# Designs tried in a protein design chat: VH-VL binders against RNA-binding protein 12B-A (Rbm12b1). Part 14

Target 1, 77 residues: RNA-binding protein 12B-A (Rbm12b1), of Mus musculus (Mouse) (q80yr9r283to359)
Amino acid sequence: FYVHLKNLSLNTNKRDLRNLFRDTDLTNDQIKFVYKDERRTRYAFVMFKNQKDYNTALGLHKTVLQYRPVLIDPVSR
Short names: E, the ipSAE of ESMFold2; O, the ipSAE of OpenDDE; V2, 0.75 times the mean of E and O plus 0.25 times the DockQ between their complexes.

## First folded at step 8 (VH-VL; framework fv_vedolizumab)

Design f3 (from e4 with heavy chain D104E; at its last look DockQ between E and O 0.95; V2 from the best seeds 0.74)
Fold by ESMFold2, look of step 8:
Structure f3 (fold): chain C 77 residues (1-77), chain A 119 residues (1-119), chain B 112 residues (1-112)
Amino acid sequence: as target 1 above (77 residues)
Amino acid sequence: QVQLVQSGAEVKKPGASVKVSCKGSGYTFTDYYMHWVRQAPGQRLEWIGEINPSSGYTKYNQKFKGRVTLTVDISASTAYMELSSLRSEDTAVYYCARDEGYYEAFDIWGQGTLVTVSS
Amino acid sequence: DVVMTQSPLSLPVTPGEPASISCRSSQSLVYSEGYTYLSWYLQKPGQSPQLLIYGVSNRFSGVPDRFSGSGSGTDFTLKISRVEAEDVGVYYCMQGTHWPYTFGQGTKVEIK
């Protein structure tokens, strides 16, 4: 169960994302920031272990984090 | 209003160094990459490098890596480009440019700083 | 380095008529996951470059709809449907897919 986070602040760290998704059971190993080579991007993938947490995360679409509405989209794999 | 304001024109002799400043305002300075680009007379734009003000990450065009240093002063919302061992072919207008980071395009540019290197 | 080649290098135009500028890259500009980092800039006389188009075809905020971008892979086009006097200047394409980022040589658009 993956979601694609978009429009993240370059200041966002994994603790910020755990707090955003505090109503889910989320640990650091479930969060992967996307890099273009070594260049940090505004994207991340987050894996949720169950559908409840996944649906909770999708419901936070456009929540403002560090002055940016975070876009949260489902990922097909 | 988001803007980038650069330091004024400079005249230097070969072998000297120059440090150009770029002050950002109207936005969260650490949330955007800052790029530096130059344009020599009659030449195309040439990318020099980028810096992430939040992390200090830099990437340099290899043509300049031994001579260029990019830094930031977060408290002043100011980026700096220092170019050392100046040559006459370094005569150019130097721009800072903000990268929104979502589409790898430069959405805000400074007004440019003319650096003239001559004997 | 990825070489960006623009054509034509000089484009005299009659006001009110369309203009078209080509940009070709020496390598594909498609990055992993299919993103294409191709942008277009206008440098008006005596001014800094300004962003027109990003991601091949997306108009930057405030850019008139007479500007459009298209293309894929290595071949890209900027079109101006009806050139106005204030559109004169030098147009540059830039790729941000590969390091170092590189620009085309520019296309000077001028009134004839």
Scores: ipSAE 0.498, ipTM 0.873, lowest interface PAE 1.9, mean pLDDT 92
Fold by OpenDDE, look of step 8:
Structure f3 (fold): chain C 77 residues (1-77), chain A 119 residues (1-119), chain B 112 residues (1-112)
Amino acid sequence: as target 1 above (77 residues)
Amino acid sequence: QVQLVQSGAEVKKPGASVKVSCKGSGYTFTDYYMHWVRQAPGQRLEWIGEINPSSGYTKYNQKFKGRVTLTVDISASTAYMELSSLRSEDTAVYYCARDEGYYEAFDIWGQGTLVTVSS
Amino acid sequence: DVVMTQSPLSLPVTPGEPASISCRSSQSLVYSEGYTYLSWYLQKPGQSPQLLIYGVSNRFSGVPDRFSGSGSGTDFTLKISRVEAEDVGVYYCMQGTHWPYTFGQGTKVEIK
């Protein structure tokens, strides 16, 4: 189960995302920030291990993190 | 209000260096890439490079062959562009521009800094 | 480097009439996940460039709806449905897909 995170702050780190998804079982290795070559983007992919956590994550769509609403889209990857 | 304010016009001789400043205000300085673009008389806009103020990451147009150095002072919310070994061809208006970071577009521009290189 | 080619380079327009500017890239501007980083800017006389369109077809905040962007791959167009006096200036397309970022030559829009 994968979600695509959009509109992330450039200052967002994996710990911040784990805090956002604190009601899920999420570890650092399940989070992947997207880079354009070596350039950090405002995108990330997060893999959840079960349907419950996946649904919880989708429910957090547009939650504000570091002054930016986080866009959370489902991924059929 | 979000804005970028640049330093004043510069007059330099060939071989000298110039350092232009760009102060950001009204937004989180460390959350946006800062780009530098120049416009020579009668020429198209030319991308110089970018910097991530938070990480210090930089990307340069190889055309400048190492003559450009981008830096930031986070405490002052100020970006700097230094161009060394100046040539007459470097005469241009230099702009700083904020990258909105979503569609790789420059949504806020400084007022520009004229750099004149002449003997 | 990706070459951006605009046409025409000069565009005299009667107020109230439509205008169309073409921008062609030397290679596809489609990035991963289908994003295309093509933007349009207007530089009014004596001013800094200002963002009009980003992501091919999205109007920037405050930009009048008479401006529209379209295109895909390597061919892009900026249209002004009804040109006004305040629209005078030089229009530039820019690609942000490939390093280094590159601009078109610019299209000078003037009132007849």
Scores: ipSAE 0.841, ipTM 0.946, lowest interface PAE 0.6, mean pLDDT 95
ESMFold2 (binder alone), look of step 8: mean pLDDT 93; pTM 0.954

Design f4 (from f1 with heavy chain G101S; at its last look DockQ between E and O 0.93; V2 from the best seeds 0.00; counts 0 for: pae E 2.05 > 2)
Fold by OpenDDE, look of step 8:
Structure f4 (fold): chain C 77 residues (1-77), chain A 119 residues (1-119), chain B 112 residues (1-112)
Amino acid sequence: as target 1 above (77 residues)
Amino acid sequence: QVQLVQSGAEVKKPGASVKVSCKGSGYTFTDYYMHWVRQAPGQRLEWIGEINPSSGYTKYNQKFKGRVTLTVDISASTAYMELSSLRSEDTAVYYCARDESYYEAFDIWGQGTLVTVSS
Amino acid sequence: DVVMTQSPLSLPVTPGEPASISCRSSQSLVYSDDYTYLSWYLQKPGQSPQLLIYGVSNRFSGVPDRFSGSGSGTDFTLKISRVEAEDVGVYYCMQGTHWPYTFGQGTKVEIK
């Protein structure tokens, strides 16, 4: 189960995302920030291990993180 | 109010260096890429490079062949563009511009800094 | 480098009349995420450039609805439905899909 995170702050790190998804079982290796070459983008992919956590994550759509609403879209990989 | 304020006009001789500053205010300085663009008389806008204030990452237009150095002072919310080995062709108005990275567009611009290179 | 070609380079317009500016890229501006990083800027006389349109067709905050952007791939258009005196200046298209970022030559819009 994968979600696509959009509109992330450039200051957002994996710990911040784990805090956002605190009600899920999420580890650093399940988070991947998107880069254009070496350029950090405002996008990331997060893999969840079960349907419950996946649904929890989708429910956090537009939660404000570091002054930006985080857009959370379902993704098929 | 979000704004970028640049340093004043510069007059330099060929071979010299110039360092232009750009102070951001009204927003989280480290959360936006800062770009530099110049406009020479009668020429199109020309992208110089970008910097991520948070990470120090830089990307340069290879046209400048290593003559450009972008830096930031986070504590002062200020970006710097240094251009060395100045030539008459470097005479232009230099702009700093904030990048709304989600859309890859420059939503805020500085007022510009005229750099004149003359012997 | 991606070459951005605008036409026309000079555009005299009667107030109240429509205006149309073309921007063509030397290669597709569609990125791998299916987004097209094409933006339009207006530089009014004696001022810095200001953002009008991003992502081909999205008006920036505060931009009047008489401005519209369209296009795909390599061909893009900026339209002004009714030109006003405050619209005078030089319009630039910019691509942010490929390194380095590049601008068009600019189109000077003037009142007849």
Scores: ipSAE 0.822, ipTM 0.944, lowest interface PAE 0.6, mean pLDDT 95
Fold by ESMFold2, look of step 8:
Structure f4 (fold): chain C 77 residues (1-77), chain A 119 residues (1-119), chain B 112 residues (1-112)
Amino acid sequence: as target 1 above (77 residues)
Amino acid sequence: QVQLVQSGAEVKKPGASVKVSCKGSGYTFTDYYMHWVRQAPGQRLEWIGEINPSSGYTKYNQKFKGRVTLTVDISASTAYMELSSLRSEDTAVYYCARDESYYEAFDIWGQGTLVTVSS
Amino acid sequence: DVVMTQSPLSLPVTPGEPASISCRSSQSLVYSDDYTYLSWYLQKPGQSPQLLIYGVSNRFSGVPDRFSGSGSGTDFTLKISRVEAEDVGVYYCMQGTHWPYTFGQGTKVEIK
């Protein structure tokens, strides 16, 4: 159960994402920020352990985090 | 209004160092990479390096191996580029540029700082 | 380093005519995310560069629609459908796919 987060602030850390998804059972090891080599991007992947949390996360699409609307898309593969 | 304002022109002797400042305003300073690019007379634009103001991560063009240092002062919303062991071929206009990391393109540029290296 | 080669290096144009600038890279600019990090900048006389096009063909906000970008892989083109006096200056392509970032030599566009 993966979602693709887009348009993240470069200031966003894993604590910020745990707070965004506070209605889910999310831990730091489920969060992977995307890098181009060693360069931080505005993307991340988050794995949810169950369908309920996954659906909850998708429902937060376009929630503003640190002045940017976070785009949350399902991962097809 | 988003803008980058750089420090004034510098005249330096070979072997000296120069530190150019770039103050950002009108945006969240730590949410964008800052790049430095120079343009010597009659030459193409040349990328020097980048810094992530929020983490301090830097990446440098190997051409400047060991001579360039990029830093930021977050509280002043200011980026700095220091170039040491100056040579006459370092004479150029030095620009700071903001990177919209989503596109990896430089959407805002400073006005440029002329650094002249001469005896 | 990826070499970016522009042609022509000098482009005198008659006012109101179209202009076309080519940019070739020594390596593919398609990154593993299938995005092509190719951008175009205009440096007007006495000014700093300004962004025109990003991601090959996307016009930056406020850029007139007479500017268009196209291309893929290693071959890219910037077109100006009708050159105006305010379009004079030096145009640069830049690649952001590979470290270090590199620019083309520039194409000086001027009214003849």
Scores: ipSAE 0.430, ipTM 0.862, lowest interface PAE 2.0, mean pLDDT 91
ESMFold2 (binder alone), look of step 8: mean pLDDT 93; pTM 0.954

Design f5 (from f1 with heavy chain T28I; at its last look DockQ between E and O 0.96; V2 from the best seeds 0.76)
Fold by ESMFold2, look of step 8:
Structure f5 (fold): chain C 77 residues (1-77), chain A 119 residues (1-119), chain B 112 residues (1-112)
Amino acid sequence: as target 1 above (77 residues)
Amino acid sequence: QVQLVQSGAEVKKPGASVKVSCKGSGYIFTDYYMHWVRQAPGQRLEWIGEINPSSGYTKYNQKFKGRVTLTVDISASTAYMELSSLRSEDTAVYYCARDEGYYEAFDIWGQGTLVTVSS
Amino acid sequence: DVVMTQSPLSLPVTPGEPASISCRSSQSLVYSDDYTYLSWYLQKPGQSPQLLIYGVSNRFSGVPDRFSGSGSGTDFTLKISRVEAEDVGVYYCMQGTHWPYTFGQGTKVEIK
């Protein structure tokens, strides 16, 4: 169960994402920030182990994190 | 409201170094890449490099590797470009430019800093 | 480095007349994410550059609808449907797909 996070602040770290998704069982190894070559982007992928957590995460779409509404899209992988 | 303000013109001799500052205001300084670009008189724009103020990550155009250093002072919302071993061909207007965030495009530019290298 | 070639280099235009500027890259500008990192800038006389178009065809905020971008792969075009006096300056394309970022040589648009 993967979601694609978009519009992240370049200041966002894994602790910030764990706090955003605090109602889920999320650990650091489930979070991957996306890079273009070695350049950090505003994207990340987060894997959730079950449907409940996945649905919880999708419900946070457009929540403001560090002054940016985070876009949370499902991934059909 | 968002603006980049650069330090004033510099006159340097060959072999010297120059350090140009770029102060950002009206936005979250650490949330955007800062780029440096130069333009010699009558010539095209030339990309020098970029810095992520949040992480300190830098990437330099190979033409300037070893001569250019990009740094930031986060508390002052200021980026710096230092170019060493100056030559007459380095005479140019130097710009700082903010990355708009997604498409590798520069949405806000500083006013430019003329650096003249003259014996 | 990816070479960006603009044509024409000089483009005199009567006010109200259309203008079209070509930009060609020596390599495809489509990145592995299927996005094309191609942008256009206007440098008015005595000013720093300003962003017009990003991602081939997206107008930056405040850019009039008379500006449009198109193209794919290695061939790109900026069009101005009706040139106004304030559009005078040098237009540059830039690619951000490959390191280092590179600019075209510029197209000087002038009122004739």
Scores: ipSAE 0.504, ipTM 0.884, lowest interface PAE 1.7, mean pLDDT 92
Fold by OpenDDE, look of step 8:
Structure f5 (fold): chain C 77 residues (1-77), chain A 119 residues (1-119), chain B 112 residues (1-112)
Amino acid sequence: as target 1 above (77 residues)
Amino acid sequence: QVQLVQSGAEVKKPGASVKVSCKGSGYIFTDYYMHWVRQAPGQRLEWIGEINPSSGYTKYNQKFKGRVTLTVDISASTAYMELSSLRSEDTAVYYCARDEGYYEAFDIWGQGTLVTVSS
Amino acid sequence: DVVMTQSPLSLPVTPGEPASISCRSSQSLVYSDDYTYLSWYLQKPGQSPQLLIYGVSNRFSGVPDRFSGSGSGTDFTLKISRVEAEDVGVYYCMQGTHWPYTFGQGTKVEIK
């Protein structure tokens, strides 16, 4: 189960995302920030281990993190 | 209002160094890439480099062969561009420009800083 | 480096008439994410450049709808449906797909 995070602040780190998804079982290795070459983008992918956590994550769509609403989309990989 | 305000004009001799400042206001300084672009008389705009104020990541145009150093002072919301071993060809207006963060475009520009290199 | 070639370099226009500027890249500007990082800027006399178009065809906030961008791959166009006096200046295309970022030569738009 994967979600695509959009509109992330450049200040956002994995700890911040784990805090955002605090009601899920999420570890750092399940989070992958997207880079253009070595350039950090405003995107990330997060893998959840079960349907419950996945649904919880989708429910947090547009939650504000570091002054930006985080867009959370389902991903078909 | 979002704006970038640069330091004043500089006159330098060949071989000297110049350090231009760019102060951001009206936005979260660490949440946007800062780019530097210059415009020499009669020449096209030339990209110098970028910096991520949050991480300190930098990317430079290799044309400058290590003569450029980009830095930031987060507490002052200020970006700096230092160019060493100045040459007459470095005479130009230097701009700082904010990256909008999605399409690699510069949505806010400083007013420019004229750097004149002459013997 | 990717070479950006604009044409024409000088464009005299009668007010109310349309204008078209071409920008050609030496290689494709389509990135692996399927986006094309092509933007257009206007530098009015005595001013700093200002963003007009990003991502080939997206107007920046506050940009009049008489400005439009189009193109794909290596060929891009900026169009002004009806030129106004305030549109005078030098227009630049820029690619942000490949390192280093590169600009076109600029197209000087003037009123006849």
Scores: ipSAE 0.871, ipTM 0.955, lowest interface PAE 0.5, mean pLDDT 96
ESMFold2 (binder alone), look of step 8: mean pLDDT 93; pTM 0.955

Design f6 (from f1 with heavy chain S55E; at its last look DockQ between E and O 0.90; V2 from the best seeds 0.00; counts 0 for: pae E 2.03 > 2)
Fold by OpenDDE, look of step 8:
Structure f6 (fold): chain C 77 residues (1-77), chain A 119 residues (1-119), chain B 112 residues (1-112)
Amino acid sequence: as target 1 above (77 residues)
Amino acid sequence: QVQLVQSGAEVKKPGASVKVSCKGSGYTFTDYYMHWVRQAPGQRLEWIGEINPSEGYTKYNQKFKGRVTLTVDISASTAYMELSSLRSEDTAVYYCARDEGYYEAFDIWGQGTLVTVSS
Amino acid sequence: DVVMTQSPLSLPVTPGEPASISCRSSQSLVYSDDYTYLSWYLQKPGQSPQLLIYGVSNRFSGVPDRFSGSGSGTDFTLKISRVEAEDVGVYYCMQGTHWPYTFGQGTKVEIK
């Protein structure tokens, strides 16, 4: 189960995302920030291990993180 | 209001160095890339380089062959561009410009800093 | 480096008349994510450049709808449906798809 995170602050790190999804079982290796060449983008992919956590994540759509509402879209990878 | 305010005009001799500052306000300084662009008389706009204030990542136009150094002072919300081994061809107005973060376009520009290099 | 070529370089226009500026890139500006990083800027006399269009056809906030951008691949166009006095200045296209970023020569729009 994968979600695409959009509109992330450049200051956002994996710990911040784990805090956002604190009601899920999420570890750093399940988070992947997207880069354009060597440039950090405002995108990331997160893989959840079960349907429950996946649904929880989708429910956090537009939660504000570091002054930006995080857009969370379902995706298949 | 979001704005970028640059330091004043500079007059330098060939071989010298110049350091231009760009102070951001009205937004989270570390949340946007800062670019530098210059405009020489009668020439097109020329991209110099970019810096990610959060990570310290930099990307330079290879045309400058290591003469450019981009830095930031996060506590002062200020970006700096230093150009060394100045030449007469470096005479130009230098701009800092904020990257909006999605489409690699510059949505906010500084007022520009004229750097004149003459013997 | 990607060469951006604008035409014309000088564009005298009558107020109320339309204007069209072409921008051609030496190679495709379509990135691997299928997005095209092409933007347009206006530099009014004595001022800094200002963003008009990003992503080929998206108007920046506050930009009048008389400005429109179009194109794909290597050919792009900026159009002004009805030129006004405040539109005077130099227009630049810029590509952000390839390193280094590069600009067109600029098109000087003047009132006849």
Scores: ipSAE 0.820, ipTM 0.944, lowest interface PAE 0.6, mean pLDDT 95
Fold by ESMFold2, look of step 8:
Structure f6 (fold): chain C 77 residues (1-77), chain A 119 residues (1-119), chain B 112 residues (1-112)
Amino acid sequence: as target 1 above (77 residues)
Amino acid sequence: QVQLVQSGAEVKKPGASVKVSCKGSGYTFTDYYMHWVRQAPGQRLEWIGEINPSEGYTKYNQKFKGRVTLTVDISASTAYMELSSLRSEDTAVYYCARDEGYYEAFDIWGQGTLVTVSS
Amino acid sequence: DVVMTQSPLSLPVTPGEPASISCRSSQSLVYSDDYTYLSWYLQKPGQSPQLLIYGVSNRFSGVPDRFSGSGSGTDFTLKISRVEAEDVGVYYCMQGTHWPYTFGQGTKVEIK
């Protein structure tokens, strides 16, 4: 179960995302920031191990993190 | 209002170095890549390199490898470009430019700093 | 380096008439994420460059709608539907798909 995070601050780290998704069982291994040739982008993928956590994450769409509304879209992989 | 303000023009001798500053205001400095681009008289724009202020990551055009250093002072919201071992062909206007963060396009530019290298 | 080739290099225009600038790259600008990192800039006389178009066809905020971008792969076009006096300057395309980032030679647009 994957979600695609968009519009992340370049300041965002994995701890910040675990705090955002604090109502889920999320570990750092489930978070992958997207890079273009070593260049950090504003995108990430997060894998959730169950549908409950996945649905919880989708419900946080447009939550402000570090001055940016985080866009959270479903992805099947 | 978002703006980038650069240090003033400089005249240098061959073999010297120059350090150009670029102060950002009106935005979160560490949330955007900063790029440096130069334009020699009558020539096209030339990309020098980029820096991620939040992580200190840099990437340089290999044409300048060993001669260019990009740094930031986060507390002053200021980026710096230092170019060493100057040659006459380094005479150019040097720009800083902010990266919009999605399409690697430069949405805000500094006013430019003329660096003249002559004997 | 990816070579960016603009045509024409000089473009005299009559105000109110359309203008078109071509930009070709020596390699495809489509990255593995399916994005095309192609942008257009205008450098007015005595000024810094300013962003017009990003991602091939997206008009930057505040840019007049007489400017449009199109193209794919290696061939790209900037169009000005009705040239105004304030549109004079040098237009550059830039690619951000491949290291190092590179610009075209520029197209000088001037009133004839």
Scores: ipSAE 0.489, ipTM 0.879, lowest interface PAE 2.0, mean pLDDT 92
ESMFold2 (binder alone), look of step 8: mean pLDDT 93; pTM 0.953

## First folded at step 9 (VH-VL; framework fv_vedolizumab)

Design g1 (from f2 with light chain S39N; at its last look DockQ between E and O 0.92; V2 from the best seeds 0.79)
Fold by ESMFold2, look of step 9:
Structure g1 (fold): chain C 77 residues (1-77), chain A 119 residues (1-119), chain B 112 residues (1-112)
Amino acid sequence: as target 1 above (77 residues)
Amino acid sequence: QVQLVQSGAEVKKPGASVKVSCKGSGYTFTDYYMHWVRQAPGQRLEWIGEINPSSGYTKYNQKFKGRVTLTVDISASTAYMELSSLRSEDTAVYYCARDEGYYDAFDIWGQGTLVTVSS
Amino acid sequence: DVVMTQSPLSLPVTPGEPASISCRSSQSLVYSDDYTYLNWYLQKPGQSPQLLIYGVSNRFSGVPDRFSGSGSGTDFTLKISRVEAEDVGVYYCMQGTHWPYTFGQGTKVEIK
């Protein structure tokens, strides 16, 4: 159960994402920020262990985090 | 209201160094990479390097062989580019540019700083 | 370094007519994330460059819809459907896929 986070602030850390998804059972090892070589991007992947948490996360699409609406998309592949 | 304002033109002798400033306003300074790009008279744009103000990550074009140093002062929302061991071929307009974060596109550019290196 | 080659280098146009600028890279610009890091800038006389198109085909905010970008891999095109007087300047393609980032030579668009 993976979601693709887009439009993240470069200031966003894993604690910020755990707080965004506070209604799920999310731990740091389920969060992977995306890098282009060594440079941080505005993308991340988050794995959810069950359908309920996954659906909860998708429902937070466009929630503002650090002045940016976070785009949350299902991963089809 | 987002803008980058650079320090004024400079005239230097070969072997000296120059430090150009770039003050950002109207946005969260640490949320964007800052790039430096130069344009010698009649030549194409040339990328110098980038800095992530929040982490201090830097990447430099190897063409400059360690002559360039990028720094930031977060409290002043200001980026700096220092180029040492100046040569006449370093005569150019130097730009700072903000990275939008998508496709590494530079969406806001400073007005440019002319650096002239002559004997 | 990835070489970016633009054609033509000089493009005189009559106002109201279309213009087309080619940009070819020496290596594919598709990165491992499946994004293509190809961007277009316009440098008007006496001004700093300004972003027109990012990611091959996305118009930057405030850019008129007469500007469009297309292409893939190593071959890219910027089109202006009807050139206006304010479109005069030098157009640059830039690649962000490979280190160091590199620009094309520029295409000078001018009214004839």
Scores: ipSAE 0.605, ipTM 0.893, lowest interface PAE 1.3, mean pLDDT 93
Fold by OpenDDE, look of step 9:
Structure g1 (fold): chain C 77 residues (1-77), chain A 119 residues (1-119), chain B 112 residues (1-112)
Amino acid sequence: as target 1 above (77 residues)
Amino acid sequence: QVQLVQSGAEVKKPGASVKVSCKGSGYTFTDYYMHWVRQAPGQRLEWIGEINPSSGYTKYNQKFKGRVTLTVDISASTAYMELSSLRSEDTAVYYCARDEGYYDAFDIWGQGTLVTVSS
Amino acid sequence: DVVMTQSPLSLPVTPGEPASISCRSSQSLVYSDDYTYLNWYLQKPGQSPQLLIYGVSNRFSGVPDRFSGSGSGTDFTLKISRVEAEDVGVYYCMQGTHWPYTFGQGTKVEIK
């Protein structure tokens, strides 16, 4: 179960995302920030281990993190 | 209002160094890449480099062969560009520009800083 | 380095008439993420450059709808449907796909 995070602050780290998804079972290795070559982008992918956590994550769409609403889209992989 | 305010004009001799500042206001300074671009008289815009104020990541145009150093002072919301071993061909207006972070587009520009290198 | 070639370099236009500027890159600007990092800027006389179009065809906030961008791969176009006096200046295309970022020569738009 994967989600695509968009509109992330450059200040956002994995701990911040784990806090955002605190009601899920999420570890750092389940989070992958997207880079354009060596530069950090405003995107990330997060893998959830079960449907419940996945649904919880989708429900947090547009939650504000570091002054930016986080866009959370489902990913079909 | 979001704006970038740069330091004043500089006059330097060949071989000297110049350090231009760019202060951001009206936005979260660490949440945007800062680029530097210069424009010599009658020449096209030339990209110098970028810096991520949050992480300290930098990327330079190799044309400058290590003469450029980009830094930031987060507490002052200020970016700096230092150019060493100045040459006459370094005479140009130097701009800082904020990167909106999606298409690597520069959405906010400083007013420019004229750097004149002459004997 | 990717060479950006604009044409024409000088473009005199009668107010109310359309204008078209071409920008060609020496190699494809399509990135691996399927994005194309081609942006357009306008530098009005005595001013700093300002963003007009980003990502080939997206108008930046506050940019009038008379401006439009199009193209793909290596060929891009900026169009002004009805040129106004305030549109005078030098237009630059810029690629952000390949390092280092590079700009076109600029197209000077003037009123006849």
Scores: ipSAE 0.883, ipTM 0.956, lowest interface PAE 0.5, mean pLDDT 96
ESMFold2 (binder alone), look of step 9: mean pLDDT 93; pTM 0.953

